# VHH binders against DNA N6-methyl methyltransferase (damt-1): the designs that were tried, part 3

Target 1, 365 residues: DNA N6-methyl methyltransferase (damt-1), of Caenorhabditis elegans (q09956)
Amino acid sequence: MDTEFAILDEEKYYDSVFKELNLKTRSELYEISSKFMPDSQFEAIKRRGISNRKRKIKETSENSNRMEQMALKIKNVGTELKIFKKKSILDNNLKSRKAAETALNVSIPSASASSEQIIEFQKSESLSNLMSNGMINNWVRCSGDKPGIIENSDGTKFYIPPKSTFHVGDVKDIEQYSRAHDLLFDLIIADPPWFSKSVKRKRTYQMDEEVLDCLDIPVILTHDALIAFWITNRIGIEEEMIERFDKWGMEVVATWKLLKITTQGDPVYDFDNQKHKVPFESLMLAKKKDSMRKFELPENFVFASVPMSVHSHKPPLLDLLRHFGIEFTEPLELFARSLLPSTHSVGYEPFLLQSEHVFTRNISL

## First folded at step 9 (VHH; framework vhh_3k1k_2)

Design m25 (from y1 with A98T)
Fold by ESMFold2-Fast, scan of step 9:
Structure m25 (fold): chain B 365 residues (1-365), chain A 127 residues (1-127)
Amino acid sequence: as target 1 above (365 residues)
Amino acid sequence: QVQLVESGGALVQPGGSLRLSCAASGFTFSSYYMRWYRQAPGKEREWVAGIRSSGGSTSYEDSVKGRFTISRDDARNTVYLQMNSLKPEDTAVYYCATKRVYIDSSGYTFVSEYDYWGQGTQVTVSS
């Protein structure tokens, strides 16, 4: 494959998924027209004498140089192709932040004891009926070719992608589900709740991260499967993941970078004067060591997107992987907070970002 | 293997017109994004116009919009730049360049690492 980089219009992606329902995503969720402000934490960090900090600063600088080159190419080509939306008025991202607050103002049923049963619906269903049929301890599938609608008793609607299956619960539930249905996954995507030293709720995040060490990932994967892990910026995380992959009998085949850009195509953080804050996130892709499958994947690929203003939302990867010839039938997303077509999703909040607060009606109808 | 050959550059008076041509060979022309750049003496090279393979959609740098028109003839493997109402500021060497761009229906735009350039053709606008 000769592809050097990709640019995602994430808003267009979700508009395409829900086209049959005459829905559009709220554009304010993607209105990142101003660069993010560097904060005063840099001054505090400069005063700390941690030996590992020097290594992280050097690595960040080297990655920033490579990413800065890619960012310039992406902005130039994206401008030529009229991909970027420019605005004469900047609001310091106020509208996008308010839209994110509104989108997160929803309730998801609490997780309970797991069950292997699948509850199917096609066009529409009430949340009360799903709860009566064991939604909180079972799996729910939108089996139709078109997106489905789940409506709460207060009239709040959730829009479900076609052929998606989800479970509200612990990711550990996946092993029993896999066994019960004699189903193995050929693609796993995960964005774990990583432990962060800057987070005051460190105990909760640490416990969630430790769940990864309890999962028997190899037992739910096909022989030629691909796994993709989003990782945080914590010092030593790449080495920790390499060790986890090794314990699972897997090896890294690629490490990709997501460059987060404004609506004008500029990185959300300047590469200069901000070695502690970077405008990119890392995705590690791995395969089983004993698989002879050759993945035609670039080892160091960059793709860019205007991020959704909801914290920690990640772009969809399915069509990006298909572009590189990766064929998969049973994709699985662990720690899911949104749903994708033809995908199994597991997490405590798997359809959090599917509510009507994320979408608007097409006025042309 | 890949070759881009520009032609049509000339000396022309302000307000005049010129049509530049770029003959391409060595690749599947119809699948490639074609574009024109220019470089004036002592200046950086700047993008002028582009034309996509799918649907033939066109784009222009603001200073030439309304005056220049890019077009392509896939049967002849040629891209054109029609320049009208020429100004002294348009004086430059004009380059034809190609890149493969794939736009899928899901919102991804994929850009190839291959980036081929022609030798350039000189356009001079003066009395």
Scores: ipSAE 0.674, ipTM 0.839, lowest interface PAE 0.4, mean pLDDT 81

Design m26 (from y1 with A98V)
Fold by ESMFold2-Fast, scan of step 9:
Structure m26 (fold): chain B 365 residues (1-365), chain A 127 residues (1-127)
Amino acid sequence: as target 1 above (365 residues)
Amino acid sequence: QVQLVESGGALVQPGGSLRLSCAASGFTFSSYYMRWYRQAPGKEREWVAGIRSSGGSTSYEDSVKGRFTISRDDARNTVYLQMNSLKPEDTAVYYCAVKRVYIDSSGYTFVSEYDYWGQGTQVTVSS
C-alpha cells in the first residue's frame, strides 16, 4: 500500500452505524477548536532532558520531528480537501467539555460475578433482564442486522451496534468465555488503563496493568491473529510491551501514531521535546512469532483524528485495518469503553458511551 | 507509468481568459485527486485548485476563487482549469499534479505517499 496517512472522522463513522435509528452523534463532543493548552503556558513548562534520560529524550524528539512534518502535510492536504472547518470557535473547548460531562453522567451496572452465558436480543430489551438484575454479568449480544436498544430501569436508553457482544467485567473473564464457546479471536484491540504518576488512583490503575501479565493471550488467539495495543507516553512503555509480547510468543510488526487534531487540522498540543505533552498516541501491532502470515502493514503509519472530548476515547480501527487488507471475523476489544459492530467488547464500562446522552435525533430525515 | 501532460498555456492580455488541460495516463484516473499548482519566477510553488475523485467536489486557493474553475472529464482522463479575469499576478508555470485520495464509506480519508507531476505549461499575463 502506498497510503502515507489517513484522516479519520469518528463522528461520521458513528453516524453511519446508527443511521437506521435516525440518530446522530452530538457534534459538540467533537467541537475541539481550541488547543488543549495555550501556546504560552505550554512553552513555559518545556523542560530539558536530564543526563540519565538522554536516550528517551532523544527518541521523543525524533518522534516529534517526524510527527510535526506529518502534521503539516495532513493540515495542507486536509485543507485542500475541505475536511477541516475554516473558522475556529476559541472558547477553550467549553461546549465540548460540557457535552463530555453530560455523556459521562450515566450509570453502568457494576461487575458482580462473571458468567459465560450469552443473552441475545434483536430490537429492544431491558438492561436488568439482560444482566440478571446485576447479580451475574452475562455476555449480551445484539444479534440483529440493525442497531438495537437497551433501556435501564431509570429509562435511560443505550444504542447498541448490530452483531456486537459485550460483557461488564474483568478482562480475565474472556478466557473462560473463549473456552466455553470454543471461540478464538483473530483481532484483539486493547487500551489498558496505564499506570501514571499523575493518576491519583495509582493502585487501581497499577492493578489493571498487572492483569496483562496474568492474561494468557495466546490461548484466545487464532494462529494468524493480529493484536493492537494502545500505549501511554510513559518512558519505557514500548520496551515493557515488547517484553510482554515476547512472553506471549509474539513480535511487533508495526507501531502507528494517532495524531490528535483540532477541527481546523492543527495538533491539539504544539510539538515539544517532553513526551508527556505531545499531540500523538502510539498503537503497537503484533503477531505470533510462529505465524507465517504476512501483514502488509506500514511499519510507521500516521492517522489523524479530532478526538471526542471524552478522555482517552480512541477512534475505531476496523475500517483502517481493512484498508490495509486485514480481514477478521472475530474481533475483540479489551478494556472497552464503547461498542463497535460485529465486535466482542469486555471491560468495566464497555457501553458507557452508548447512552442517549451521546446522541441526538437526525432532524434531516 | 503515471504520466501527466499539460497544455493550453499562452500569452494573454489582462482581463482575458485561458483554459488549461492536463491529459493523464497510467492510472485509474477516476479514483485520483487531481490538482493544479503554479510557480511564478522567484516564488515558491503554490496550490491553485483541486478536484476530488468521482463526484468532483472542488476547492480553490483564496486568490483565485470566483475567477478559476477546475473540472474533470473522467471518460477522457483529463482535468481542466478555466481561468477568467486573468491578472499579471497569475503569470506562472502551471503544473498538473495527482495524488490518490480514497474516502471510504465511513468518511475516513486515505492519502497516498506519491505526488506525480506534469512538466508544466507557461501562462503569461501581460499588456
Scores: ipSAE 0.669, ipTM 0.859, lowest interface PAE 0.4, mean pLDDT 83

Design m27 (from y1 with K99Q)
Fold by ESMFold2-Fast, scan of step 9:
Structure m27 (fold): chain B 365 residues (1-365), chain A 127 residues (1-127)
Amino acid sequence: as target 1 above (365 residues)
Amino acid sequence: QVQLVESGGALVQPGGSLRLSCAASGFTFSSYYMRWYRQAPGKEREWVAGIRSSGGSTSYEDSVKGRFTISRDDARNTVYLQMNSLKPEDTAVYYCAAQRVYIDSSGYTFVSEYDYWGQGTQVTVSS
């Protein structure tokens, strides 16, 4: 196959998921119209001097050069295809960030215990009936063929994708659930809560050791499964993940790049190999070493999207993987903050981005 | 095996009209985004017009809007550029280009990194 790149209209994706409820995502959440400003603290750090690690500087420069070339291709074709919105004279970034803050102003029950029991609903239900507040949390499944509605005790509605299952709790709860239901996953997607550089410098632990090393990932995977891991942009993280995959008996099969763009198709940060801020994120894909399955997927693939203005939100990947011929029956998202159709999701905030504050009524339908 | 064959370039008077044609072979034409570029002497190559696969949505560079019309005939594997009200500034070599674009229902637009180009056809608007 010829080499490809992709552009995602994430707003369109979520509108399609919730069309049965006559809902659309609030457009303000996807109105990143101007490039991001560099962190002022970064400029101070830059003035204090940059590491003399020549190999890492060269690797960063080479990645930035490739991504810069891809950004130009994406900008050109997206403009020609009219994928990008008409240029606005006003900077909507602040408005978009405020919309995100409003969307996240919701109450989610705390996990204090775990249960492997599944409680199903089809159309509508009270959150307190599906999940015991403060004592035990069940796995909740929207079993209907249409999106469902859950209402919490303060009257806030949450819109749940069809066939989705979620659990509010520690990601380690997945092991008990897997055993109890004799269920193995053929795709795991994870976006761990990576600590910032400032937090890491003050603490003696690393987030990956505190959380990821407590998971026995191989025991919940099918033999021919694929795992996809979002990683942060800190130096050395890719090598750390390769070692972690190796400990799990897995090997990397691809490393994909998500290019974050404005509504006009420009990268959210200018390419500058001397800065720690880059407009792309990396997704590492891995399989079990003892699996003979060959994944016919590109080793280096670039896709672009206008990010939702919510922190840590990542684009949906299942249809992207299916485009390359990879089919999944039991996908699982770890450290989830949003829900997808026909997917198991587990984390402390798995339905945070399902609240009514994320959506508005689609008057066009 | 992929070939784009352009025709229709000529010398024309200001205010005149020309129709450029680009005949394609060696690929599934209906799946490709087709476009016209031009390059005037001493200038960079610039995009002029494009037409998407299926549905035929069109787009134009601002300086040609209202004067040029791009169209396609999938049965004949041909893309056209109808140029009206020609100006001396339209003098250039016009290139036909093809790029595979696939749009799925999930919101992803997939684009081949490789595009195909014709050899170009000269349009001269006399002054």
Scores: ipSAE 0.731, ipTM 0.865, lowest interface PAE 0.5, mean pLDDT 81

Design m29 (from y1 with R100T)
Fold by ESMFold2-Fast, scan of step 9:
Structure m29 (fold): chain B 365 residues (1-365), chain A 127 residues (1-127)
Amino acid sequence: as target 1 above (365 residues)
Amino acid sequence: QVQLVESGGALVQPGGSLRLSCAASGFTFSSYYMRWYRQAPGKEREWVAGIRSSGGSTSYEDSVKGRFTISRDDARNTVYLQMNSLKPEDTAVYYCAAKTVYIDSSGYTFVSEYDYWGQGTQVTVSS
C-alpha cells in the first residue's frame, strides 16, 4: 500500500449511516473555521520545565516538525481536490460550541445491575422497556438492517446504527458478556478518559483510567486480533501504554497520528512549541506477541479530519483499517460515547452522541 | 516505465487559444488523479487544474476559472488542458502530474506517496 495520508469527511460518514431514516448530522457540529486559541505567553512560560522531561520534550518537538510538513501536504492536496471550504465563518467557532452544548444536554440511564442478556429490537422501542424500566443494564441490540430509534422517558430520541450492540456500564462487564456468549473480538478500539489536571474535564474524570489495569484484555481477543488505543499528550503516556500492552502479552505494531484541521484545511493549533499545544493526537495499534500474523500497515501514518466540536469525539476507524487490509468481524469499542454499525460498544454513556440533538432532517437530494 | 509526455506548447497572441495534451504510459491511467501545474519565470510552481479518476470532478485555480478547461480520455490515456482568452500572465512552463487518489464510500480520501511528473511544455503569450 502506497498511501501517504488520508482525509476524512466525518460528517459525510455519519450522514451515510443514517440516510435510511432521512437524517443528517447537524453541520454546525463540524463548523470549525477558526483555529483554537493558544495559551497566553505568561502561562506557557510558567509551565516551562514543570513536570516536563527532557526526553519527552525532544520527542514532542520531533513529532511536531514531521506533522507540520505533513499538514502542508494535506492542505495542498485537499485544496486541489475541493475537500476544504474556501469561505471562513469568523465566529470563533461559537456556533459549533453551542451545537456541542446542545448535543451533550441529554440524559443517559445510570449503570445499575449488570446483565449478560441481549435484548433485541428492530425499528423502534422505549428505552425503559429495553432496560427493564431502568433496573437492569441489559445489552441492547438493533437487529434490523436499518437504523433503529430508541425513546427515553423524557421523550428524547436516540438513533441506533444497524446491527450495533451497546451496554451502559463498566467496561469490565465485557468479560462476562464475552464468556456468556462465547464471543471473542478481533478488533478493540479504546479512548479511555485519561487523567487531566483541567477542571473543564471534571465531568469526564471518573477514575476509569485505573480500570485499564484491571481489565483482562487477552481473554476477550482472538489470537490474530488488533487493538487500537487513543492516547493523550501527557508526558510518559506512550511508555505507560507499551508497558500495559506488554502485561497483556501484546506489542505495538504502529503509532498513527490524527491531524485536527479547520474546515479550510489548516491545523487547529499553530506548530508553536512554546505554547505546548499541538494539533494532533496519537493512536497506538498493537497485536498479540504470539500471533504470527503480519499486518501490512505503515508504522507511522497520518490522517486528518475536521473534529466534531464535542470534546474527545474521535473519528471512525473501521474503514481506515480496512483500507490497509485489516479484516475484522467482531469490533468492540471501549469507553464508547457514540455507536457504529455492526459494532459492540461499552461505556457509561455509549449512545450519548446518538440523540436527536446531533441530527436534523435531511433536506438534500 | 512510468512516463508523462506533454505537448501543444507554443507562442500565442493575447486573447488566443491553445490546447495542451499529456500522454501517459506505464500505469493504470483511469485510476489516477491528473492535474496541470505551471511555473512562470521567477515564480514558484503553482497548481492550475485537476481532474479526478474516470472523468470525475474538475477543479481550477481562481485566476484560470472560466478560461481553462481540463478533460481526460481514459481510452487514450491522455489528459487535456484547453486554454482560452490567454493573457501574458499565463506565460509559463506547463507540467502534467499524476497521483493515485482513492475516495471510498465511507468519507475517506486516500492519497498516494508517489507523484509522477512530465518534463513540461512552454507556453508563451506575447504579441
Scores: ipSAE 0.732, ipTM 0.861, lowest interface PAE 0.4, mean pLDDT 84

Design m3 (from y1 with Y33H)
Fold by ESMFold2-Fast, scan of step 9:
Structure m3 (fold): chain B 365 residues (1-365), chain A 127 residues (1-127)
Amino acid sequence: as target 1 above (365 residues)
Amino acid sequence: QVQLVESGGALVQPGGSLRLSCAASGFTFSSYHMRWYRQAPGKEREWVAGIRSSGGSTSYEDSVKGRFTISRDDARNTVYLQMNSLKPEDTAVYYCAAKRVYIDSSGYTFVSEYDYWGQGTQVTVSS
């Protein structure tokens, strides 16, 4: 595999998932034509004379240099391939931010006690009926080959990818489910809620990244499984994850970078910015130490996408992993904020981004 | 065993036309993004035009837009550059280049690190 980098059209991905329902993702969610503004919290801290958070200077500079070179290659090649928009819509991302606010203005049921029961549906089902059947305590599966539809009592529709299974609840519920169904996962993708001192005390019961230490990851994985963890850019997080993997009997096989770009192909943050924000996120891939499987993955890989304007939304990884020859049949997403085809998803908001507010429809009769 | 062979370069008068051809062998041509670059004496090599794999779109550097047309024949493993309204500043050695690009149905575009180049063909625009 000689692939140097990849560029994802995330909008096209979701359009392909829901094509049978004649649905298209609202393009406004991907109208990132302007570079991101400094964080308002950071501005408030700076205005009060509190010093900015310090980062590892040398490591940050090395990563930024490598990523800046890669960003230039991606911009040049993507321009030649006409992947990027030539015209910039100079609205300071206002349209995309409003679209995100609309997409997030939806209610989903809250979780209660865990259950291992699966409620299946094929095409459509009232959310009220699912609730009556124990949806908030159970697992819900769209068993059909086409996307399914569930509807709230207020008429709001949610579009569910084919063969997807989701659970509204604590990620620890996965251990009970795995055991009850004699099901092990050969791919786990996780984007945990990482620790932040600035928000830790806003609500005492907010989930902490330390919940990861309560998960017995090895018992739900197949022997030759791959696990993929999105990490924050906090100082020391890579070392902390290596230690966490080691505790799980796992070792890192690759660390990939997601470069976040505007619709024109430019990084969302300048590499030389005074807020020390970077336009990339890291993904750590790991396997069990006792597995003899050789993953022919690049140890360092860069892929780029225009991010959805909703915070904490990550790009789909399934087809990217398949490109590098990773075969899997039972993928699991922990801390899920959206659903994927043929995937189990667990989190407190797993179908938040499946509402009709995320999509447009062209009606023809 | 990968080869790109350019042809069609010639001396032509200002306002004239030329068609360059690039014959490819040793790789799956239809999976490659094909490009034309040029290099004038004493200057850096610059990109001129590109055409995506398998019937993809075309792209051009602004100075040649409307005058040059890139096309491909996947059955014959050949890429072409039709050059019209030639100017003295178009004088250069023209190079054909190939880069593997795989576009899947899921929205990912995968780009290879390998960049194959031909030996070039000389175009001179002079009276």
Scores: ipSAE 0.708, ipTM 0.850, lowest interface PAE 0.4, mean pLDDT 82

Design m31 (from y1 with R100K)
Fold by ESMFold2-Fast, scan of step 9:
Structure m31 (fold): chain B 365 residues (1-365), chain A 127 residues (1-127)
Amino acid sequence: as target 1 above (365 residues)
Amino acid sequence: QVQLVESGGALVQPGGSLRLSCAASGFTFSSYYMRWYRQAPGKEREWVAGIRSSGGSTSYEDSVKGRFTISRDDARNTVYLQMNSLKPEDTAVYYCAAKKVYIDSSGYTFVSEYDYWGQGTQVTVSS
């Protein structure tokens, strides 16, 4: 495969998933017209320079140099292909932040620890009926070929991708579900709730790492499966994940970079800030050590997207992986906050971002 | 083997017109994104115009909009740049370039590592 980089129109992706319901994603959620940190604020941070992390700074600088070159190529090609939206309004991302607040202002049911059965629906169902049928203790599947609709008692609608299966609960529930259904996954995608200094939740991070270390990942994977882990920019996280993969009998086959860009194609952070604020996120791809499957994946790959303004939302990876010839039939997303077609999803808020506050009706009918 | 051969460059007076051609061989032309770049002496190379595969969606750098028109003939493996109302500032070597781009239905645009370039054709606009 000769692909050098990819650019995702994430809004278009979700529009394609829900086209049969005549829905579009609210464009305001993707209206990131302004960089997250202006030069003047960065210069102030750079001047302080009193805490020096030499090894991390060196690694980040080398990655930033490569990413900066990729960013220039991405902006150039994306502009030529008219991929980047030309908006007249530069509002310091106010519209997108307000849209994100609206999208997150929705209530979903509380989690339960047990998940043994699948409750199916096709076109529509009320949340109260799902609750009374044991949704909290079980998995829910939209078994139809078209997206389904779940309506809350307050009239709020949730749009569920076709053949999506989800559970509101702890990711540890997945081992029980896998065993009960004699189901192994050939692709796992995970975005764990990593500790962030801005959140100041050291206790929460340690608990989240304990959750990861409690998972027997190999037992739920097919022999030739691939796993994809989003990691934070914390110092030493890549080495920690390599050790965690090793503990699971797995080895890294690739480390990809997601470049976050504005609607004009510029990185969301200047590359000058090489300490802790970078415009890219890392995705580690790993396979079982005893698998002889050769993945024709580029060892280092860059793809770019305008991020949804909801914090920690990641772009869909299924079609990107298929582009590189990865075949999978049973994908699983751990720590899910949104749903994907033909995918199992588990997390405390797996359909949070499926509400009508994320979508608008396509009036072109 | 891949080749891009530009032609049509000439000396022309301000206000004049030229039509540049780029003949391609050695790859599946109809599936490639074709574009024109230019480079004046002592300046950086600048994108001028582009035309996508299938459907022929076109795009232009702001300074040439309304004056330049890009088009393609997939049967002849040729891309054209019609230049009207030429200005001294348009003086440059014009390059034809080809890049494989695949846009899937899921919203991903995949861009190839290979960037094929011609040798260029000189356009001089002088009174």
Scores: ipSAE 0.740, ipTM 0.854, lowest interface PAE 0.4, mean pLDDT 83

Design m32 (from y1 with R100H)
Fold by ESMFold2-Fast, scan of step 9:
Structure m32 (fold): chain B 365 residues (1-365), chain A 127 residues (1-127)
Amino acid sequence: as target 1 above (365 residues)
Amino acid sequence: QVQLVESGGALVQPGGSLRLSCAASGFTFSSYYMRWYRQAPGKEREWVAGIRSSGGSTSYEDSVKGRFTISRDDARNTVYLQMNSLKPEDTAVYYCAAKHVYIDSSGYTFVSEYDYWGQGTQVTVSS
C-alpha cells in the first residue's frame, strides 16, 4: 500500500449505514464552516508567565510543522477532487452547535449492573422490553442484515446499525461477557475520557481513564489482535500509553493522526496557536509482543475529516484499517458513544447518537 | 516502469486552440486520477484541470473554466487537454501528472504518495 493520506466524508458514511430506513444524517451536524477559537484570555495570561517548558514546546512545534504541510497537501488534493464545499455558512458554527444540542437532548439510561445475557432482535424492539427496573441490564444485539429500530413508549426512535451489539455500563463488564460467550476480540478501539484540569474537581468517583489500569485487556484479545487507542494532545500521554501497552504485553506498531478540518478543507485550529489547541488527534495502534503477525500499516499516517459537532466524537475506523489489509471478525469499542455495524460497543452512552434527533428523512429515495 | 509523455505544445496566436496529449504506460491507467499542471517562467507550478477514474468527473482552476476541457481515453491510456481561446497568460510548460486515488463505499478517499509526472510540453501564446 502506497497510500499517503485519506479523507473521510463521515456524513456519507452514516447516510450509507441507514439508507435502507430512508434516513439521512442531519447535515447541520457537519456544517463546521468556521475555525474553532482558543481562549484568548488564558493565552494572554500564559504568555506573560515564566516558561521553562522548552523541550515540550519543541516537540509540539515539530508535530505542528509536519501536520501543517500535510494539511496543505490534503486541502489541495481534496479541492481538486471536489471533496470540499465551495460555499459555507458564515455563522461561527452556530447552526452546527444547535444541531448538536438537539442531538444530545435525549435521556440516557443510568449505568447498568453487570450482565452477560443478550436480548436479540432483527427489525424492531420496544425500549421497555430491554429494561429491567428502568435500566438496560442485558447486552442488546441487532442481528439483522439491515438497521433495526428501538422505540420508546413516547414514540422516540433509536436507529441501530446491522449486526451491532451494545451494553450500557462499565467497560469492565466486557471481561465477564467475553468469558460467558467464549468470545475473543480481534480489534479493540477505545476513546477513554482522558483526565484534564477542567475535570479535576472535587469528585468522589474514579475517572474512566484510571479504569484502564484495572482492565485485563490481553485476556479478551485474540493472539493476533490489534488495539487502537485515541489519545488526547496532553504532553506525555503517548509515553504513558506506551508504558500501559507494555504492562499488557503489547507494543506500538503505528501512531496515526486525525486532522480535523472545516467544510472547506482548512484545519479547525491554526497551527501557531496553543499547545493544547491543535487541529489533530492521535491514534495509537498496538499488538501483542509475542504475536508473529506483521501488520502492513504505515507507522505515521494522516487522515482528515470534518468532525461531527458533538464533542469528542471520533470517526469510524474499520474501513480505514481494511484498506491496509486488516480484516476483523469481532471488533469491540470501549467507552462507546455511538454504534457501528458488526461491532460490539460498551460504555455508559453507547447509543447516545442513535436517536431520531441525529437524523432526518431522506426525501430523495 | 511508469512513464508519462506529453505532446502537442506549440507556438500559437492569441485566441487560438491547442490539444495537448499525455500518453501513459507502466500502470493501470483507468484506475488513476489524471491531471494537468502548468508553470510559467518565474512562477510556481499551478494545477489546471483534473479528471477522476470513476465516471470521469472533471474539475478546473477558475481561470481556465469554460476555455479548457480535460478528457481521457482509457483504451489508449491517454489524457487530453483541449485549450480554446488561448491568452498570453496561458504561456507555460504544461505537465501531465498521475496519482492513484481509491474511493471506497465507506466514504473514505485514499490518496497515493506516488505522484507520477511527465517532462512537460511548452505552450507559447504570442503574436
Scores: ipSAE 0.773, ipTM 0.877, lowest interface PAE 0.4, mean pLDDT 84

Design m33 (from y1 with R100V)
Fold by ESMFold2-Fast, scan of step 9:
Structure m33 (fold): chain B 365 residues (1-365), chain A 127 residues (1-127)
Amino acid sequence: as target 1 above (365 residues)
Amino acid sequence: QVQLVESGGALVQPGGSLRLSCAASGFTFSSYYMRWYRQAPGKEREWVAGIRSSGGSTSYEDSVKGRFTISRDDARNTVYLQMNSLKPEDTAVYYCAAKVVYIDSSGYTFVSEYDYWGQGTQVTVSS
């Protein structure tokens, strides 16, 4: 199968992970019915209406973009397959934005000094048993075949995917853990906190992109490993990452695009109107230069999903990679803000998006 | 080696019925997303109906919904379009198309770049 593109129903993915706990993802988090725009602009359009004639005139303008062509193909096929919603909610995504605020309004413990100790649980555990002086100082593993539950002292529950391992702390802690357990990773996924004007405080309180130069990535990788980096749309970032990969003895295999779409299958931003606001994000895939492994990956693959309304949430990649024949046993996510099954995750907020505020009980009899 | 052969096109009166057939060969028919398109003189080709490899999942363009029915016989490698209550506006060359669409249990729908088309069959609705 030479796959041209893929469409992810991210909500269904997470529903399947937590099915055994009788949980569903709150649908409000994925109710992206409106293209992204300021509330003032939305209210103006709501009062006046959009003219179909103006849209037709705009469509006759000179415009030829591969991503725009791919977006049209995705919209057409997804509509034929009944993947997309027919009706939209015209609230400028207010309900989904409010759901995101609620999802992020959770307290998680602070990181402590590095520890190689693994604390395993199967069905349930309390955060107090994982904490020392209010901090998580261990690696935590849900060793069961079903999702587990961790409960905070205030009664807040966090739902942990099966066979997942996480650590609340500096990503540099992974080097010590890897060495202590004689464990190398055959897949690394990273979404670093890229520097921007609105992210000044991350330089002090959270690691910025400079931390990547302090990591010895090759030391924790198997010889035939694949690494996948989410990057920002900053000018020059691709060249910067190519140089960083080269320094790590790695070379780029592919650069993929995630197209963010509404529930109706339309891009979340118009391609014409926003210079720095584009409806897609880039993922760079790389391998070790001295590896003889050949990855049969498309060089410029596009996949689409309705984004969770939580900013910076990325879709799960494991099954997408497996579709292209990439087998892995020990996947690792760096700078994690959510957990995946059978995956090691490290970051200051690795289970932030696992709280009960993300889920609701599935009550069908 | 991959072939799609449409048949059943004819001249029919308004309000009449017609059944189109598309015989497939050279590929594993049962795993393919099958669909019908049509093209009237001087107009762009438009999608009419589709049927997935999973049993019974069908979809239709709004103007034909309730009048047209798509079905498949995987044992005979054939897809059908039953057209009822035909209108002059339905006059077109009808094309059968095949594409690999794989739906993973993980929530991903994968769409192949390979898109096979037949040569078409002419349907004329005239009084």
Scores: ipSAE 0.724, ipTM 0.862, lowest interface PAE 0.4, mean pLDDT 84

